# Ledger of designs, part 20: VH-VL binders against Counting factor-associated protein A (cfaA)

Target 1, 212 residues: Counting factor-associated protein A (cfaA), of Dictyostelium discoideum (Social amoeba) (q54z64)
Amino acid sequence: QFISIQKYDFSGNCKNSSDSASSFEASSESAAICMQNDLLSGIVTNEGVCLIFNEVPTTFIISTKGDYIVRSIYDINDNNCQGGIIENKAIEIDECFVECADDYHGSTYLFSTETSLNYPSNTFMEISYNGECDGQWKTSFNYLQYYIVNKCNVAHEIETHTFSVGCNSTSSWVSEYAGEVCTVEPTVTTSYPIVDNCGDLDNSNFIDYCNI
Key: E = the ipSAE of ESMFold2; O = the ipSAE of ESMFold2 at other seeds; V2 = 0.75 times the mean of E and O plus 0.25 times the DockQ between their complexes.

## First folded at step 5 (VH-VL; framework fv_libivirumab)

Design S6f (from S6 with light chain L30F; at its last look DockQ between E and O 0.68; V2 from the best seeds 0.00; counts 0 for: pae E 2.4 > 2)
Fold by ESMFold2, look of step 5:
Structure S6f (fold): chain C 212 residues (1-212), chain A 120 residues (1-120), chain B 112 residues (1-112)
Amino acid sequence: as target 1 above (212 residues)
Amino acid sequence: QVQLVESGGGVVRPGRSLRLSCAASGFTFSNYAINWVRQAPGKGLEWVAIIWYDGSNKYYRDSVKGRFTISRDDSKNTLYLQMNSLRTEDTAVYYCARGGYSYGYYFDYWGLGTTVTVSS
Amino acid sequence: DIVMTQSPLSLSVTPGEPASISCRSSQSLFHRNGYTYLDWYLQKPGHSPQLLIYLGSYRASGVPDRFSGSGSGTEYTLKISRVEAEDVGVYYCMQALQTPLTFGQGTKLEIK
């Protein structure tokens, strides 16, 4: 099975809520709303893969009973998730929830499991995979990160800066905006060539894919 | 408890070679990217080279490319910088610096440095 | 190569007063993952550099709350809300987005 992590426009209310912690946390349907139109980005990963989630080394594993996803958090400098786990969080499957940064700011997520590899159209994708660097990532992928194209996102933590992602067959770009909404002309647009980078033997390979 | 100790600096004439070592302790060395950063007398910091935790991904500043080789021996918890064809502009204190996250792009621990002087 | 430019290159501050150091990059340091790849370091007199701020605004372990980082795109600021005698040294910004990693020229902070 695959673990799907979807990030949505922030919803709900973080007032008088505790910060997310190492203990199990649950949210109710009324606390957060994960509407498909609000989807911004996501990750599809295999269990136990070391990846960077919100800039913290992390693994995800489906619980023994299959009713929770366990997020294990490692030291920020633990690039391979080989040190001790500093925190475990239990995340309910198919339950929309908010991870709060403070009373008014946070991120809205939906975690689920899937029996086959699925990802939305109109996305820019970054894929990590192992083995021979031949572009055949679907059979050996570790995880993929996708961004909905031309969708307004809030920069992490502080909601005074926004951005959108675009791509075509040869390049991707990020457009940054000074305000809380991406309605004005971007202040900066940065373009990148489509990545197809090989690690040396035994390293992860990385490939970009513009899925539009 | 994290400790990085550089050694191998000295005074040499242009065209000579030196090998710097950085002995690491207090952490699992094989999990981290490690960098060399230098500082010429009275000047600012200058990044020199990085080696990833896997030992295969290595990057250098242009001015040392082809002359310097970064390497690591994870069984000895030691980082190396082989400096060949030294020039007067390579004169500096050389620090080893432990990388931050997956790409080693912020340096949370630094050694005390070892001095390399290249002069006639 | 991404060029990092600091301003001012030197400043003298009365203890208890604020200080502000600017850093400008020749390219955006913002990544599509939502983070800005800029670090700040302090090198105290006679010491090795130490990390103060990473990812633009996150304080390293043990760094007091009087230090804060901000900025986006190509403009970044390190602020010290109340300068103390122990804050003397040279401050460097560094872009952490891509190799070759590059530092600003340094800003020397002195107590007057």
Scores: ipSAE 0.458, ipTM 0.762, lowest interface PAE 2.4, mean pLDDT 84
Fold by ESMFold2 at other seeds, look of step 5:
Structure S6f (fold): chain C 212 residues (1-212), chain A 120 residues (1-120), chain B 112 residues (1-112)
Amino acid sequence: as target 1 above (212 residues)
Amino acid sequence: QVQLVESGGGVVRPGRSLRLSCAASGFTFSNYAINWVRQAPGKGLEWVAIIWYDGSNKYYRDSVKGRFTISRDDSKNTLYLQMNSLRTEDTAVYYCARGGYSYGYYFDYWGLGTTVTVSS
Amino acid sequence: DIVMTQSPLSLSVTPGEPASISCRSSQSLFHRNGYTYLDWYLQKPGHSPQLLIYLGSYRASGVPDRFSGSGSGTEYTLKISRVEAEDVGVYYCMQALQTPLTFGQGTKLEIK
């Protein structure tokens, strides 16, 4: 089974937030609350894979009964999630989860489990897989991160500004905007080649994919 | 408590070699990327090299590439810097610094440094 | 290589007064994941460097909240809201986006 994490536009108020993430109350309608907003990006991962989530090394596993997802948090420089768990958090499946950064900024997430690999079209994707570096990533898949192309995002926490992600067959790019919306010309656009980076023979491999 | 202790510095003539060691304790060494950062007398910080936790990915600043080799022995919790063909501009305090991965480099723990002096 | 330029290179501050140090990069340090890859370090006299700020604005463990980082794109600022005697030393910005990692030239902060 796979764990799907969808990130939506922020719609909450974090004014009395703690240093911990906040959640909306559990109900089947909680997923609908997230989906009132635009999907911005997401992750699809196997259980127990070490990946970066919200700037920290993290693993996710599905509970024994399949009732919830356990997020295990590791030290910020623990590259393979083997240095001991700092904190475990239980995450309700199919409910909106809010993680606050400050009074007015945060992220909303929808966690789900899936028996088949599912990801949206019109995305730029970064895919991690093991084994031979032969492009056959689905058979040895670790995780993928996707970004909806040409969708306006709010940057994390330093300054209020916005950005969008784009790609074509040879390149991906990030356009930054000095405002609350992405409706003016970007102030900076940074371009990257589409890559197929191999690890050492049997190490993790990475493929960029423009899924238009 | 996380500790990094450098050793192997000294005074050598140009063209000679030194091997620096960094002994790590207080954390699972095999989980972390480790760096060498140097500081010439009266000058600023200069990143030298990194080795990833898996030991196979290594990156160097251009001025040392081909002369310096970073390596690690996870069974001894020790990082090494083999410095060949030393030049006077390699004179510096060399620090061992823990940190780095694909998405960012934040050196959260540093050693006290070991001094390398290259002079005729 | 990404060039990092700091200003001022030297700063004298009366205790209790604020201080600001700026850093400019030759290219954006912003990544598509929404973060800005800029660190700040302090090297106190006779000591090795210590991490103050990472990802542009996140304080490292044990760093007082009088230190704050801001900025985006190619311009970044470290602010100290009320300078204390123990803040003396040299401050460095470093781009954390790609190798080779590069530091600014440093800003020496002294107490008047």
Scores: ipSAE 0.522, ipTM 0.787, lowest interface PAE 2.2, mean pLDDT 84
ESMFold2 (binder alone), look of step 5: mean pLDDT 93; pTM 0.952

Design S8f (from S8 with light chain L30F; at its last look DockQ between E and O 0.68; V2 from the best seeds 0.00; counts 0 for: pae E 2.6 > 2)
Fold by ESMFold2, look of step 5:
Structure S8f (fold): chain C 212 residues (1-212), chain A 120 residues (1-120), chain B 112 residues (1-112)
Amino acid sequence: as target 1 above (212 residues)
Amino acid sequence: QVQLVESGGGVVRPGRSLRLSCAASGFTFSNYAINWVRQAPGKGLEWVAIIWYDGSNKYYRDSVKGRFTISRDDSKNTLYLQMNSLRTEDTAVYYCAKGGYYYGKGFDYWGLGTTVTVSS
Amino acid sequence: DIVMTQSPLSLSVTPGEPASISCRSSQSLFHRNGYTYLDWYLQKPGHSPQLLIYLGSYRASGVPDRFSGSGSGTEYTLKISRVEAEDVGVYYCMQALQTPLTFGQGTKLEIK
């Protein structure tokens, strides 16, 4: 089974949370409430794979009964997820929840499980996989990260700004905007070629894929 | 308490080799990328090389590619830098520094450095 | 290679006054994951470097709140709201977006 994590536009209010002891707090809202908002990005992963989620090394496993997902959080520089677990959280499957960054900013997530690999069209994708270098990633993939093309995202704290992702068959790009909305004129656009990275020996393989 | 201790520096003539070591303690060494950073006398900082936690992903600055080899022995909690075909331009204090370039919190711990002098 | 350019290269500051150090990159340090990969380091006289700021604006453990980082795209600033005697040393910005990792030239801060 695969774990699917979908990130939507923020749909909650973080200011009135009374539980200051929680570092990760889920809402009990139906999936339909998250899906009122635009899908921005997501992850599809196998169980137990170490990946970066919300800026920290993380693993996800499905509970024995299949009724929730366990998120294990590791030290921020623990690339292997082999050090001590800082925190475990149970995440309800098919329910909408909010993770708050501050009183006015957060992320809205929907966690689900799938029996087959599924991801949206109109995405730029980064894929991790094992095995031979020749592009057969679906049979051996570890996880994939996707970004919906031409959707406005809010950047993380340094100063508030926004960004969008684009791609075509030869390149991907990131456009940055100065304010809280993606205007018609980005302040910077940075382009990258579409690449297929694999190690000569002992490397995990990474590829870019523009799924238009 | 995190500690990084470099050793193996010295004075050598151009064209010779040295092997630097960095002994790590106070953290799970096998989980982290480790770097070599150098500083020529009276000059600024210059990144040299990084090795990822899996030991196979290695990256170097162009001026040392083919001459320097970064490696790690996770069973000994030790980072190495094999420096071959040394040049006078390699003269510097060499630091080891803990951290990754893409998926980490910068270089959060540094050693005290070991001095390499390459002169005729 | 991403070129990092610092200004000024030298500062003399009266204790208690603010200081500002600028860093410019030859390309954006912003990644599509939403982070800016810019660090600031301080090297005190006779010491190894120490991390002050990572990911553009996050203070490393034990760094006083008088230090702050800001900026986006290609322009970044380290501010010290009130300079203290212990802040003397050379400040470096570094990009952590791609190899080869690159530092600015350094900014020497002294008390006058």
Scores: ipSAE 0.413, ipTM 0.753, lowest interface PAE 2.6, mean pLDDT 83
Fold by ESMFold2 at other seeds, look of step 5:
Structure S8f (fold): chain C 212 residues (1-212), chain A 120 residues (1-120), chain B 112 residues (1-112)
Amino acid sequence: as target 1 above (212 residues)
Amino acid sequence: QVQLVESGGGVVRPGRSLRLSCAASGFTFSNYAINWVRQAPGKGLEWVAIIWYDGSNKYYRDSVKGRFTISRDDSKNTLYLQMNSLRTEDTAVYYCAKGGYYYGKGFDYWGLGTTVTVSS
Amino acid sequence: DIVMTQSPLSLSVTPGEPASISCRSSQSLFHRNGYTYLDWYLQKPGHSPQLLIYLGSYRASGVPDRFSGSGSGTEYTLKISRVEAEDVGVYYCMQALQTPLTFGQGTKLEIK
């Protein structure tokens, strides 16, 4: 069983929070909309895997009855998710929701469970897996992170800042934009080679994949 | 009550070795990456090395690669820096710092430092 | 290696007035996960460094809200809305995106 986490264009209203500081709390006051063509990125993970979600060490577990997902949040520098849980959040399965960063910024998510491994086309993917360094990751992967190619994303910062991800068979890149949309010239584009990194890591391998 | 305490500094001649230690308490040492950062007299901060929580990922600045070895003993909650073939340019206060690079909230706790002087 | 360049290298501020310190990187510190990997540290006279800001704009535990971080592309700024006597020391930016981790040269803040 796999947990699928999909991130969409922000569709809620984070105004009317009494907290003016940055926040990752879901808002019950705004309807969230998860339209397929608004999909930006996602994660597919096994239960109990320690991964970084929104820069916070996190594990996800499906509830005993299978009707919700528990997100356990750890100290931001707890790379192994074993230093104690600082917060647990229950997440509705198949219900679109918003996590607000501040009055003007948030992220829209859809969590689901699946019996087979699924991920969209037209993505740049980063895969964590165990075992042999032969690139056969599907049978032993820990989690994968994917980014829809050429979609405009809003950065996780208080100042308005957008970006897009691209890739081809040899490279991936990130283009940054100063405004709320990706329609002006990028201010910076950073390019990376596509890598198949396996080496001195105990029990952890990474592979990049441009799934065009 | 996170605490990091460095020791093992001293005065040595060029070409000699020293081993620095950093004793950790107040957190589960085996869950965290730990770094060495140094500061030459009257100069700025300079990152030296990091060891990941599992001990298998180690990274060094180029000027110390091949001469310095970072290691950890999780049963003793202790970080080490073996410094071989010391040069006068290695003279600095050496800090132990808790934290990873882009997987965390920076170096959230630092020790008081231990002084290494390399001179003839 | 990512080179970090700070300006000014020293700054004298009247208590209660704002201060601003700039940091420039030789390449973007932005990651495709949507975060910027830039830290700010303060080293008070005779003390070890302490974390002020991480991920470009997040305050570390116990840091007063008069400190704020911002920036985009390769340009980053630490702002202090009202300088207090306890803010004296050397401020460093550091890129936390890739090894080798690298610091700026430092900015010495003094009370005038």
Scores: ipSAE 0.465, ipTM 0.764, lowest interface PAE 2.4, mean pLDDT 84
ESMFold2 (binder alone), look of step 5: mean pLDDT 92; pTM 0.953

Design S8fk (from S8 with heavy chain I50V W52S Y59K, light chain L30F; at its last look DockQ between E and O 0.54; V2 from the best seeds 0.00; counts 0 for: pae O 2.9 > 2)
Fold by ESMFold2, look of step 5:
Structure S8fk (fold): chain C 212 residues (1-212), chain A 120 residues (1-120), chain B 112 residues (1-112)
Amino acid sequence: as target 1 above (212 residues)
Amino acid sequence: QVQLVESGGGVVRPGRSLRLSCAASGFTFSNYAINWVRQAPGKGLEWVAVISYDGSNKKYRDSVKGRFTISRDDSKNTLYLQMNSLRTEDTAVYYCAKGGYYYGKGFDYWGLGTTVTVSS
Amino acid sequence: DIVMTQSPLSLSVTPGEPASISCRSSQSLFHRNGYTYLDWYLQKPGHSPQLLIYLGSYRASGVPDRFSGSGSGTEYTLKISRVEAEDVGVYYCMQALQTPLTFGQGTKLEIK
């Protein structure tokens, strides 16, 4: 089984969220809505794979009875998830929820399970796999991260700005925009070739794929 | 409470070797990537190398690649920098710095530094 | 390698007045995960560097609110809303997007 994690446009309210010293505590916001047109990005992963989620090393495991997902959070430098679990959170399957980073920033998620590997079309994908950087990702697949192309996202702010992701058969790019909406003209666009991009993440390899 | 203490600096001729150590305390050493950063006299900061928490991934600036080797001994909570074929441009104060090079969280703790002087 | 260029390289300021330091990168430090990978450090005279700002605008623990980071595109700014005598030292920006990690040249801040 695979775990599907979908991230949507933030549809909650994190104001007055002064809870605890640990990040990523779920907000009690009941207004979270996960409409397909609001999908921005996602992850498809095998159980127990160590991946970086919201900037921290994390594993996800389906409960023994299959009725919820356990998110285990590790120390920020525990890149292989071997140094002990700092925090566990139970996540309801197929329930839209919000997770606040601070008073003004959060993310809206939907977690589900799937019996086969599925991911949306019109995405730029980064696939994690084991072994050599040789492009044989499906035989050693760990997880994949995808970004819906041509969707407007809100950045984590130095200043209020937005961004979009694009790709074609030879390259991917990130376009940044001033302000709270993606305008016609980006302030900067950064492009990357797709040819055999092997990432620098510790103990893992990545390959890029434009799924158009 | 986090402490990083460098040692092993000194004055050497070009072509010689030195081994720097960084003794760590106040945190779980085996959970962290550790960096070497240097500063030539009267100059700015220059990143030198990083080693991942388990030692399996090492990165170096180009000017030291092949001459310097970063390593760690988690049983002693100690980071090392073996510096071979030293050049006059390697003259600097060398700091160890704790923090996640990976994932961009910054260097939140620095040692006091140890001085390396390479002169003929 | 990503080149980081600071300006000014030296700055004299009257206590209580604002100060602003610019940092320019040779390419955007923005990642598709929504974060900007820029740090600011202060090295006080005779001391090791200390972290002020990470991920573009997040203050490190114990850093006063008078310090703020901002920027867009390839231009980044550290602002001190009201300079105090303890702020004397050399300020560095650093990109944390990719290895090799690279610093700006430094900006020396002095009290006028």
Scores: ipSAE 0.433, ipTM 0.753, lowest interface PAE 2.5, mean pLDDT 83
Fold by ESMFold2 at other seeds, look of step 5:
Structure S8fk (fold): chain C 212 residues (1-212), chain A 120 residues (1-120), chain B 112 residues (1-112)
Amino acid sequence: as target 1 above (212 residues)
Amino acid sequence: QVQLVESGGGVVRPGRSLRLSCAASGFTFSNYAINWVRQAPGKGLEWVAVISYDGSNKKYRDSVKGRFTISRDDSKNTLYLQMNSLRTEDTAVYYCAKGGYYYGKGFDYWGLGTTVTVSS
Amino acid sequence: DIVMTQSPLSLSVTPGEPASISCRSSQSLFHRNGYTYLDWYLQKPGHSPQLLIYLGSYRASGVPDRFSGSGSGTEYTLKISRVEAEDVGVYYCMQALQTPLTFGQGTKLEIK
């Protein structure tokens, strides 16, 4: 089975957050809403794969009975998730929740499991895979990260800063905006070539894919 | 406690070689990228090189490529910098710094530095 | 290579007053993962550098909340809301987006 992590446009209220949760991750009193039209980005991963989630080395494993996901958090510079687990968090499957940064800012997530590999269309994807460097990533992939094209995202900072992602067959780009919402005029747009990095010194197969 | 201790600095003539060591403790050395950063007397900081956690990836600033070699011995928790064909502009305090090669969490621990002086 | 340019190169501040240091990059330091790859370091007189701010605005462990980082695109600012005697030293910005990693020239902060 695969673990799907979807990030949605923030729709909750973090003003009155509480430490009432037990050993699980704290949650807001406000009901979270995860509408597909609000999907911004996501990850599809195999169990136990070391990946970077919100800039922290992390593994995810489905619980023995399959009723929750265990998120294991490692030290921030533990590149291979071998330096010991700092914290384990239990995540409810198919339950939309908010992770708050402050009283008015947060991220909305949905964790689920899937029996087959699924990912949305109209995305820019970054894919990690093992084995033969032949572009056949689906049979040997570790995880993929995807970004919905032309959707407005809030950056991981406490100032007003937003961005959108775009791509075509030869390049991807990020457009930054100086406000809380993406306007029609970005302040800067940065372009990158589509990369197929196989057999490089980085000890991993990596491929970019514009899925539109 | 995380510690990084540099050694092997000294005074040498141009064209000679020197080997720096950085002994690490208080963390699982084999799981982290480690960097060399230098600072000429009275000047600013200058990144020199990095080696990935498994030693498979090494990056250098242009001015030292072909002359300096970064390496690690995980069995001894030690980082090395082999400096060949030394020039007067290599004169600096050399620090080792713990930090992610691919992760933007910064250099969270630094050694005290070891001084390299290249003069005739 | 990404060039980092700091201003001012020196700054004298009365204790308790604010200070502001600017840094600009020759290219955007923002990545599509939502983070800006800029660090700030303080090197106190006679000491090794220490991390203050990473990823543009996140405080390193043990750093007082009077330090804050901001900025986007190619321009970044470190602010100290109330300068204390222990804040004396040289401040460096560094881009962590790509190798070679590059520092600004440094800003020396002194107490009047």
Scores: ipSAE 0.394, ipTM 0.738, lowest interface PAE 2.9, mean pLDDT 83
ESMFold2 (binder alone), look of step 5: mean pLDDT 93; pTM 0.957

